VH-VL binders against Translation machinery-associated protein 16 homolog. Designs and how they scored, part 16

Target 1, 180 residues: Translation machinery-associated protein 16 homolog, of Drosophila melanogaster (Fruit fly) (q9vxy4)
Amino acid sequence: MTNLRKELEKCKHPNSRKTKALGKKARRQNNKHKVRLGHAIKSNITGEKLSWFLGQIDEGRTEPLRPQELEDLIELYFTRFDEELEQINLKQSIGKHRANQHAARKDVITMTLEKERNEFRTGGLELMNLCDPLKLKMLRDWDGSALSVQHLKLDLVSYNMLQRLKEQSKKKETSEQMET
Below, E stands for the ipSAE of ESMFold2; O stands for the ipSAE of OpenDDE; V2 stands for 0.75 times the mean of E and O plus 0.25 times the DockQ between their complexes.

## First folded at step 9 (VH-VL; framework fv_ersodetug)

Design w6 (from v3 with heavy chain Y100W; at its last look DockQ between E and O 0.37; V2 from the best seeds 0.55)
Fold by OpenDDE, look of step 9:
Structure w6 (fold): chain C 180 residues (1-180), chain A 118 residues (1-118), chain B 112 residues (1-112)
Amino acid sequence: as target 1 above (180 residues)
Amino acid sequence: EVQLVETGGGVVQPGRSLRLSCAASGFTFSSYGMHWVRQAPGKGLEWYAVISYDGSNKYYADSVKGRFTISRDNSKNTLYLQMNSLRAEDTAVYYCAKDWESYGMDVWGQGTTVTVSS
Amino acid sequence: DVVMTQSPLSLSVTLGQPASISCRSSQSLVYWDGNTYLNWFQQRPGQSPRRLLYKVSNRDSGVPDRFSGSGSGTDFTLKISRVEADDVGVYYCMQGTHWPYTFGQGTKLEIK
């Protein structure tokens, strides 16, 4: 990759057509790089989330999750930082001189959890609908790589969505009981 | 000079209880967290409890959780360890140690010996 | 729990020679504040432990300059530039980054 930066440094005239062209190219490359980096970061975050959920599912499970099971799992997911927060709080509380040294991490965790909870309550948490047997299989077959996350079809899983699924399940059970 | 003096050690039978004390001097006791660390005969050091400066927060190692209780009386500059349901594996020298800005322990007592034997 | 592994477990050194003790943690000891809460303790025979170093390389008051600490992340070293007779004892590394706090097994330093 021709180090555009080195080429720019060789340009004698900052306002030359060549320099401007190189500058524009460099900016485009930098922007592309930033976009790629952003995507990579997002993929990593999503990968970590999916890995967490995968880790909570029994390796031998082939049946999809019930809506209540998925709801419980999501609630458990929101507690994943509880131990860390406890450790931070303990460390800060040991001495009288409270060093806000760990405030940044605590804030990040708190903000993350608030965001996730809000998403779940409103538009939905970006997740695979594990009540779908195909999605569960896809998650199980996933290699755990952040690079392959893009091949996973994610859903927006919300509280309301899960409630609707619960209602549908109850109706089916009632109809089956009436037919027997 | 910062000084910590442990007392209350002795020989006890399994299942019995013992209370250790640590008298602190030479510093503002109420401003610092305090730790208990033990050392079995011929073995290494084991951290197992901490209490905050005001006694509001406590944390225990899993090995002693539910059996031991750390407490303090800041008016007496004294740290305590209530040990219940003692086991042979609890045989050790017990040290109290002063916390240093949550970075570890900077000052240790001389220790008190607890022997649990039938 | 974070496992602290010291090596060697015993060291015999000639007076005036240097000594080196390694301590490895099972997890990174870098905390969110950027500090690394690794401590070194010395315990002389029949005495209580004494802290020598905190945050990897900082010497406590009264600790001789011949003691130095280094390392980062998971690998740490205590060095004694010139061993003296009073240096006989057991040395422990301790991590204070993660709860519960954990010690290494200890390294016994003896003089040949």
Scores: ipSAE 0.643, ipTM 0.870, lowest interface PAE 0.7, mean pLDDT 92
Fold by ESMFold2, look of step 9:
Structure w6 (fold): chain C 180 residues (1-180), chain A 118 residues (1-118), chain B 112 residues (1-112)
Amino acid sequence: as target 1 above (180 residues)
Amino acid sequence: EVQLVETGGGVVQPGRSLRLSCAASGFTFSSYGMHWVRQAPGKGLEWYAVISYDGSNKYYADSVKGRFTISRDNSKNTLYLQMNSLRAEDTAVYYCAKDWESYGMDVWGQGTTVTVSS
Amino acid sequence: DVVMTQSPLSLSVTLGQPASISCRSSQSLVYWDGNTYLNWFQQRPGQSPRRLLYKVSNRDSGVPDRFSGSGSGTDFTLKISRVEADDVGVYYCMQGTHWPYTFGQGTKLEIK
């Protein structure tokens, strides 16, 4: 695995073409990981999932996510295969022979997303609860390696859990706004 | 013999329209996707559009989306490119090409020249 | 869009000598089905392009066996084992793995 953070640390001039090229390569590799999650490659599935969520959060953010923000991020996660599906659908449609053939990759994607949506609506997805400031800090401090991912304590994040957290936030905000 | 023949090129002013045709013979036209590719004078090849074998799916390069429309008439073995709002940078030789199982474009036409000048 | 970069952009070769053209892609060209949709085209002066190779190394019918292709992932090579007068022209690599299809800049082959 290439450590693009180390390469960026070697670059002293922040506006140099080399520094910008390395930054672009790092973002491109993150996008490639998103696309490859459904390809069942050698990498740790849990680690790639956590890396995806971390990549959606501003590097300087320290406050926890609001429940709606985490819900929106989970819904965005469910769309991660959209470009790949459009590419497959187009290529499969071009010639008559391919159009009559099965694209097994589409089935894998569909089943994966159906499973994940069902988990979210029932017992919960295995994620870090990023509404918890300690969990956000743990994820941000994570070095991205498969060794350290084994020691992260995951949560079950469900739709219902997030709805309860929204209601708790509204109740607390209302009580704080009432003043003598 | 598989053959593709483009027609409809010419000289037009910016903002005008042209319609290119590509007549196909020697293969089952309705079984294959078709492409349009162009080559500006002295420059390389650039892909612009594809249409599926039955015409149900189309895809365009961003530079021509909304201005160019690819279509086909399988009963006449003919591919079309409608080019609207033409610009000077659209000046090129336009080729139609046959797709085969997404291995690339295996048969190309002779090309038709479009010149956009004021 | 996937950027295809060829080198050299121009080469001059003595008849009967080998020639080699490099093509590098900005992304892997390996598709989910295990195929690599990398093609090579030849455009002789004043003519339409013709396909030489598809899926990296497969020659089209009528293409002499002195043309060969190799490579994987992002790095590909077209080789001409011995250059003939008929080989003058521009050579393009193209990727068909990702939409849109994209071409390299072209490599002009001259005989001197």
Scores: ipSAE 0.585, ipTM 0.840, lowest interface PAE 0.9, mean pLDDT 85
ESMFold2 (binder alone), look of step 9: mean pLDDT 91; pTM 0.921

## First folded at step 10 (VH-VL; framework fv_ersodetug)

Design x1 (from w4 with light chain S32W; at its last look DockQ between E and O 0.51; V2 from the best seeds 0.61)
Fold by OpenDDE, look of step 11:
Structure x1 (fold): chain C 180 residues (1-180), chain A 118 residues (1-118), chain B 112 residues (1-112)
Amino acid sequence: as target 1 above (180 residues)
Amino acid sequence: EVQLVETGGGVVQPGRSLRLSCAASGFTFSSYGMHWVRQAPGKGLEWYAVISYDGSNKYYARSVKGRFTISRDNSKNTLYLQMNSLRAEDTAVYYCAKDYESEGMDVWGQGTTVTVSS
Amino acid sequence: DVVMTQSPLSLSVTLGQPASISCRSSQSLVYWDGNTYLNWFQQRPGQSPRRLLYKVSNRDSGVPDRFSGSGSGTDFTLKISRVEADDVGVYYCMQGTHYPYTFGQGTKLEIK
């Protein structure tokens, strides 16, 4: 970025073909950098999320999660900041004059949780459907790196999706009982 | 001068209750959180309770949770510790300490001795 | 709970010589605001504890310049450049980043 800026500063005529070309190139580079940065941030966030879920699954588990188990796990995921929030609240409350010192972190956590909960209730939380044995295996085989997150096929897991899966499971159980 | 004076210590039997007091002077008591720290004979320091400046929030160490209650009366510039179900392990010098903007305990009292013995 | 580990637990120093005490935490003591809430306390024989340092390296009022603190993350050090007779006592590190607050075991400083 620094070299293109220096080259642009050396251009005598702002409307020269060269200046326009350099400006376009600089914009493209900036956009590429922004996109890369955005992707990197997203991959890190997604990687942390998936790592959390992976950490909650027993290392020896080969069976897919039941829809209810996945729902419970997602609900547990929404509580992952509870201790931190408690600590923040406690620290903020101890002295009279520093009540807002940690407000930024609290706000970020709160906003994140609200967003995630809303996603789960509506379009779905970007996650792997761990009720799928193939997806569970993929998550287990994942090296935990943010760079490899892009190779994981993510799903949109919603509350409604899980409810549908529960209903399907009940129907299957009922049909199997009728055949015996 | 900022000063803290603990009182209420004594010898008690196991299972009994004791209430400690800490009188504060030399600063705006109602603006600062307060802590209780204890030291068993020949042992180190153990933090076990904090109370916010207005008394709205309290936090306890696991070792005393459910048995001890920290409270304060800002009108009297006094911190309290209600100790119930006392055990031999609770034998210690009990210190009250002033919080300084969550940066730690900047002022300590002289301590009061609690002995729990049969 | 955050475990604070001091070393050594006892130190015998000749008058005028330097002393160093280490304190290690089981977790990072860096808080969200970027501060590290590590304190050092001195307890002289028969006295109440006195805070020497806050936020790793800041001296309280009246604390001599011979006391200094350093460290980051999980590793911290208290240094006394020239030990004096009045420095005899037990020194404690304390983390104030996470509740519950926790102290090190203490380091007993004696004069040879």
Scores: ipSAE 0.687, ipTM 0.892, lowest interface PAE 0.7, mean pLDDT 93
Fold by ESMFold2, look of step 10:
Structure x1 (fold): chain C 180 residues (1-180), chain A 118 residues (1-118), chain B 112 residues (1-112)
Amino acid sequence: as target 1 above (180 residues)
Amino acid sequence: EVQLVETGGGVVQPGRSLRLSCAASGFTFSSYGMHWVRQAPGKGLEWYAVISYDGSNKYYARSVKGRFTISRDNSKNTLYLQMNSLRAEDTAVYYCAKDYESEGMDVWGQGTTVTVSS
Amino acid sequence: DVVMTQSPLSLSVTLGQPASISCRSSQSLVYWDGNTYLNWFQQRPGQSPRRLLYKVSNRDSGVPDRFSGSGSGTDFTLKISRVEADDVGVYYCMQGTHYPYTFGQGTKLEIK
C-alpha cells in the first residue's frame, strides 16, 4: 500500500483521470487486503480451537479417541469460559456502579456457547474427527501455526455422529461375539 | 474526608480467633466494595479478601480461605474480618481499604496489629 | 495467581536525579473492557500505603506530576523525574485485573 499512498499524494486534483484511476486501483488493493485479513482472522480462531483439543491429549497417545472420549472432550470445551465468567461476575459485583452496568462480554460468551451447543446437537461443530486415526495423526503433525491450519481438512462433528459411532462399535463387538 | 479506622488487633495464641473491625466515614459505605490487606513485620503487602458493596459476593486469598471470613454491616458503616485458627505467620499489620470501581484500592486505613504468639 | 515482579528491589538515588521502577506480571493485565488495572502505591516510613497511580498512568489527586506511569500488557514502569527527600519509602505495584489481587515485592527508595 506504500506505493499507492505515494502516488495518491502526488495527485492533487480530485477529479482528474489520473486521480480517479489511482482511486480505483487503491480500492481494488484494499478489497483484496480485506479478504486476506478475513481469512487470517478465521484461521487464527480455528487454530486456537484445534490447539485446545490437541492440548487435552497425552503427547504419547497414538490410538484414536473413542466416540465417548471425544464427546466428553467437547463437553469439557463448553466449560472453557467458566473461570473467566467467575472473574467477570466477581469484578462486576464489587462496587454498586459497576454492578448496575451490563457486562457485554458475558453476553458474548453465553451466545457463543449456546450457538456451539446447538451446532453440536444439529449439523455438527467444525472440528477434526479424532476418532479417525489419520485425522489424529494430521492434528499431531500440524505445526500449530495459524498459517497452516487451513490445510487441515475439518469435519462436522455432531452429537448424532458420535452416537452412531458408539452404536457401530457395539454392533461390531456383538457381531464378533456371535462368531465365537 | 474519607477515613477508615481499624480496631480489634492484639496478642493472641495460635489456634485462637480474633475479630477485626473497620469503621468507615466520609463516603457512602454501602456503594463500595472493601478489602483486607496485611503486612508482616518488615515485609511487603499481601491481599487477603474482598467483599462486594452489598455483601452478596466475597473472595479470599487461597492461604486464608476457610479460616477468615469477611463481612460488613452497612447500617453501621463497618467492615469486619473474622480470623479463626490463627497461626504464627498471620502476625501482621492488617489494613482495610476502600475499593473504587474495581480499579484498585484508593483509600487505606492506618492498620491494626495482630500478633500470634504463645 | 498472577505473580508481580519488581526490579530493582532497592534504589539508592541522589536528590534531584530520576528514578525508575520496573514491574512485570506473569500474565496480561488487560481486562475484557480494554482497561489495564495496574496500580502503584507508596508507603512512606511508618505510614500506611497510599495509591499514586491507577490504570497504569492515571495520577491520584494530590500526586505530583513528577510521578508518571507507563507500560502495557505485562511490563510496566513507574518513573520519578526528580527525586525529593520525602519520596523515601517503599513502592509497590499491584494488579487488580485478576482475583486474587497481587502485589510486587516492593522497591525501597533511599537517598544517597
Scores: ipSAE 0.663, ipTM 0.884, lowest interface PAE 0.7, mean pLDDT 87
ESMFold2 (binder alone), look of step 10: mean pLDDT 91; pTM 0.928
OpenDDE, look of step 10: ipSAE 0.681; ipTM 0.890
ESMFold2, look of step 11: ipSAE 0.606; ipTM 0.869
ESMFold2 (binder alone), look of step 11: mean pLDDT 91; pTM 0.931

Design x2 (from w4 with heavy chain S102N; at its last look DockQ between E and O 0.72; V2 from the best seeds 0.63)
Fold by ESMFold2, look of step 10:
Structure x2 (fold): chain C 180 residues (1-180), chain A 118 residues (1-118), chain B 112 residues (1-112)
Amino acid sequence: as target 1 above (180 residues)
Amino acid sequence: EVQLVETGGGVVQPGRSLRLSCAASGFTFSSYGMHWVRQAPGKGLEWYAVISYDGSNKYYARSVKGRFTISRDNSKNTLYLQMNSLRAEDTAVYYCAKDYENEGMDVWGQGTTVTVSS
Amino acid sequence: DVVMTQSPLSLSVTLGQPASISCRSSQSLVYSDGNTYLNWFQQRPGQSPRRLLYKVSNRDSGVPDRFSGSGSGTDFTLKISRVEADDVGVYYCMQGTHYPYTFGQGTKLEIK
């Protein structure tokens, strides 16, 4: 792979036919690397999120989550930065010159959480619906690899979807209790 | 010249209290955070507490949380350490130190010795 | 809490020769602002600690350029290019990236 880059380094005449051909090939390979890197980064982020949710579920549990349990877990997920925010707030508070400045990381955290909360309240967070036993099994069977996360079929899990599932569970429970 | 001078050390019995003072001069005390660090006889340095420039935020090492209170009086350019329920393991030289933009403790006092023994 | 480990704990050097002290942290000292808050302190016999270096490699005013710092992430080194008699004392690394702040055990430097 580095051979192409070394060939370009040997070209002293940038407008020659050979240099132009090598430049086009190098640009094409660089674009491929950028796309693959972008997919790898997003797969890692998704994989870390799914690993977080999986880690909150007891290893012995076989039943899907109830809608309220998933909602509670999503709310817990929103608190995942609390310890980091405590450290940032403490450091920013120590000296007067830093008291009026914002860490870029704190801003990123704030914007991330606001975006996630808004998504949850509207069209849904990109997650696996762990109220679905098939989805729970798929997550359990996942090897934790960022490469394999691309094959998981994610859902959009919203607040409204969870409220609807709670109502379905209540109606089903009532019907089952009437059926002896 | 920037100076920090600790006072209030002494010999006390276990279970009693002691208040250390740190007098600051040569800089705008109210612009900087302050730290307390201790050093047991023949041992290394141990960080114990920090207070923000305006006193609004404080943080303590786990070993002293609930027993020690850091405070400051910016009108008197003085930092304090209130030490309650003293134990033999609190025997040490206590240093106050000035924070500089979280880049570490750039100025240290001479230290005051606290000895806790029965 | 971040554990800071110094080596060696004792160092005996001949005047004019170099000295090197290692400091390792149990986790990365790179803060979210891109800075690494690793400090070095010198404590001469009977004296208060004095900061030598901050943010790995920056010397405080009045610190001779024979003192230098290097390293990244979790591994750091203090070097004295030519040891002088007044360099006798104990040297501490300290991390200020994470609260609580933590020190290494100290390295006692002696002239032989």
Scores: ipSAE 0.537, ipTM 0.828, lowest interface PAE 1.1, mean pLDDT 86
Fold by OpenDDE, look of step 10:
Structure x2 (fold): chain C 180 residues (1-180), chain A 118 residues (1-118), chain B 112 residues (1-112)
Amino acid sequence: as target 1 above (180 residues)
Amino acid sequence: EVQLVETGGGVVQPGRSLRLSCAASGFTFSSYGMHWVRQAPGKGLEWYAVISYDGSNKYYARSVKGRFTISRDNSKNTLYLQMNSLRAEDTAVYYCAKDYENEGMDVWGQGTTVTVSS
Amino acid sequence: DVVMTQSPLSLSVTLGQPASISCRSSQSLVYSDGNTYLNWFQQRPGQSPRRLLYKVSNRDSGVPDRFSGSGSGTDFTLKISRVEADDVGVYYCMQGTHYPYTFGQGTKLEIK
């Protein structure tokens, strides 16, 4: 980016074909950079999410999660900021004049949680379906790098999806009991 | 001049109760949070309670939670500490301290001595 | 709870010489607002504690310029450029970033 700017500064005529071409190139580079940054940020956020879930799973576990276990884990995930929010609320309440000092962080956390909860209740939270043994293995084999997140096949895990899985599991158990 | 004066210390038996008071002057008491900090004989400082400027929020250290109650009367410019079920390990000088906009405790009282002994 | 560790626990200094006290926290003291709420307190013999520094390096009113604070994240230092007789006492670091607030063990400063 530094070289193109320098070249543009050397252009004597702003409307020259050369200047316009350089300007277009600079805009393209800037847009590419913005897109790359956006992807990097998204990958980091997703990586942090996946790392959190991985950290909650026993290292020796080879069996996939039951749908109820995954639901419980997701509910636990939504409480991951509870301590921080408690601290923020406490600090904001102590003095009369600084009630808004930490409002920005609180707002970000609250918005994030609302978004995630809404996603889970509707279209699904972007996550790996850990009820799938292949997905669990993929997550366990993941190196924890944000760069490798793009190679992970993510699912949309919703409340309704998990309820369907629970029902299917119950039907299988009942069928197996009738055959014995 | 900003001043805090603790009172209510004394010698008590284990299991008994004691109420400490801290009288504040020289500042708008109702605008600031207040803390209690104690120091056992020959030991360091231990934070154990805070109350918001309006008394609506309270937080305690685990060591005193359920036994001690922090409160305040802004009309009297006074901070209180109700201590119940006192133990020998509660023996200390008790300080009240003024909060400064979450930046720490900028003013301390002279302390009041509590001795818990059989 | 955040553990605050001071070193040394005792310091003997010749008058006019510099002194340095270290304070380490078990976790970062950077708060969400970007501030670090580390305090230094002085307690002279037979007196109540007095705050010297807030937010790592800011001096309270009336605190001499010979007192300075530095550090970031988990490592902090109190420096006295020229120790005077009135500097005798116990010094405490305190973190005010996380509840419960926690103090270091204290460092006793004595004159040789």
Scores: ipSAE 0.665, ipTM 0.881, lowest interface PAE 0.7, mean pLDDT 93
ESMFold2 (binder alone), look of step 10: mean pLDDT 91; pTM 0.932

Design x3 (from w4 with heavy chain E101D; at its last look DockQ between E and O 0.49; V2 from the best seeds 0.62)
Fold by OpenDDE, look of step 13:
Structure x3 (fold): chain C 180 residues (1-180), chain A 118 residues (1-118), chain B 112 residues (1-112)
Amino acid sequence: as target 1 above (180 residues)
Amino acid sequence: EVQLVETGGGVVQPGRSLRLSCAASGFTFSSYGMHWVRQAPGKGLEWYAVISYDGSNKYYARSVKGRFTISRDNSKNTLYLQMNSLRAEDTAVYYCAKDYDSEGMDVWGQGTTVTVSS
Amino acid sequence: DVVMTQSPLSLSVTLGQPASISCRSSQSLVYSDGNTYLNWFQQRPGQSPRRLLYKVSNRDSGVPDRFSGSGSGTDFTLKISRVEADDVGVYYCMQGTHYPYTFGQGTKLEIK
């Protein structure tokens, strides 16, 4: 964080041209910092999500996921907080006087899950389409760094998308059976 | 003075059932969760069950899940442990303990001895 | 389940000397509310366990000042500044952050 604060403190007159200029510069820097921070946070969240999915795939797997497998995996992803929620609920329920303890965490988890589920049902969850062999390979080759997430081509994976893929797969299987 | 008194211990054969009771006094029993902890002869302490203040929630250790049932009667200020399908490894002193707002167990009973032997 | 590991498992101390018992957890005991739910219990020979400390360092009523607790995350310590004859017994750490609650193996304190 550049010495702008120190420079501003040295300014004798709050309304001087110099002070105003420094103030404007400071605000710009702060805004840039906030934007950067926001991007970093987003990248971290996305990285964590991708890491979770990667962790669910066998290291030796070279074949892309079937659409049903990806759907099942996404459903499993939505249960990733179940144990934590169970613990929170249990702890909150034990004594009569602490019903509100840990409410904040529970709320955050609940909101996150609701958002993700809604995304999956509508526009799609930001994820790599692991039914694509190239995408699977890309994810496997990923170094796990939040900084490199930006180099990954993410997809919007929705329930409807997966259903379409399932239908396409069935059609292919049927056509292949007819040719044999 | 807060006091917990366990009863119901004894000698039983494997596969049999036993019911333990814990009588509470000196505090508002209905406001606090309750625990069961056991100690095998010459061994350490083992937590195995908790029940919420109103009895609506229960949680068990894996070792006793499906065999033991924790319950309470707030009108009688009494905690219960129904033990079914008892095994030799269930031989222990059984303690009831008072929860203190999920900060741990602040008061313990004197324990009741359960011996499972053929 | 969270594994609690105490060290040493036995301790022989001269009267009036300090004692220290370590407790390590297999995972962080910091809960989402920022509290650490670690307890220390004393069990004298032939008696029921008695809680000495809660939330790492808070003494229960009637617990002498010679007992103190410290630590954070996964590493915790019980200290007795001056061991007395009545301190003979087994000491247990317990985590109450995660269900199921789990105890350490216990540390037997004896007087030399």
Scores: ipSAE 0.674, ipTM 0.886, lowest interface PAE 0.7, mean pLDDT 93
Fold by ESMFold2, look of step 13:
Structure x3 (fold): chain C 180 residues (1-180), chain A 118 residues (1-118), chain B 112 residues (1-112)
Amino acid sequence: as target 1 above (180 residues)
Amino acid sequence: EVQLVETGGGVVQPGRSLRLSCAASGFTFSSYGMHWVRQAPGKGLEWYAVISYDGSNKYYARSVKGRFTISRDNSKNTLYLQMNSLRAEDTAVYYCAKDYDSEGMDVWGQGTTVTVSS
Amino acid sequence: DVVMTQSPLSLSVTLGQPASISCRSSQSLVYSDGNTYLNWFQQRPGQSPRRLLYKVSNRDSGVPDRFSGSGSGTDFTLKISRVEADDVGVYYCMQGTHYPYTFGQGTKLEIK
């Protein structure tokens, strides 16, 4: 977690470092910096997301999540900006001058959540399917580093996928009871 | 020229209520948020509440939530603090302050003293 | 709540000598707009507080240029280049980045 936090901190301020690099370096070197920054940013975002989900699971738990449990965690994940939004909304509302302006951060959050909700309802969010015991074990065994996160095999987890898993579980339960 | 004047302080018994007023002049009151801050005798400053320029949004420090109500009347250029269920620890000088750009308090009143004692 | 910690809590300074007050926050004071909403207030004996500095280093109107502010993130400093008799009082830092707004404990400045 320490390594991931350090890399995330460095990447959280790419605009300032990128701006200074562009002002000081030759154009040929700029292309290498652009590619490197893109990879680091994606890996940090994915690593932070996976760490969030891992943090919601009891350390002693060995069984995979039920489909409803994973669905509930995803809905909880969508609320992760609630405290920040409260602070932004309050600060923007206090004086008339700020109330008449856009809060760029609020717009970014809103767009991010809209995109994520749409992805969940269609092709799926890029996550690990924690209803799969192998995937849960892989996430627990992950060292938390941004460098190793790109080697994890991610899934597309959708609302429809979770509903199908619930249906499959119900069919299995009913069949076992009838066999008794 | 910008001026804030608090009134309504006094001596009250625990459990009673008191209403503070803050009269504003020299600026467009309805364009700015307003704050209440208190200072117990011999102690530091403690922020307690803010209200938005139009009164639509309010926020309170945890210690006074549920007991104090901030409000404003923009037609009278006046800020209010309703204090219910007063306790000895509410004894303080109470200041109103004008918000500056949702960051801090650029103009303060002279304060009004509230003493809660048996 | 963001905790603001001042040091020293008391200063005794000879007229004409410099003074320096430190203020630390438990959390970054950089807001999402790039500004740092760190304020300094002066409270002379028997008076209400007066703002000296806002956004770290900007002096309010009528504040002498011998008052200056510096710092970033979580560490901030108020400096008085030459202390004068009128500077006696208590100095507070305050953060306006996060609600609730919070003050430091105060630093009492006196002339020896």
Scores: ipSAE 0.658, ipTM 0.881, lowest interface PAE 0.7, mean pLDDT 86
ESMFold2, look of step 10: ipSAE 0.628; ipTM 0.863
ESMFold2 (binder alone), look of step 10: mean pLDDT 92; pTM 0.936
OpenDDE, look of step 10: ipSAE 0.670; ipTM 0.884
ESMFold2, look of step 11: ipSAE 0.611; ipTM 0.860
ESMFold2 (binder alone), look of step 11: mean pLDDT 91; pTM 0.933
OpenDDE, look of step 11: ipSAE 0.667; ipTM 0.885
ESMFold2, look of step 12: ipSAE 0.612; ipTM 0.855
ESMFold2 (binder alone), look of step 12: mean pLDDT 92; pTM 0.935
OpenDDE, look of step 12: ipSAE 0.657; ipTM 0.876
ESMFold2 (binder alone), look of step 13: mean pLDDT 92; pTM 0.935

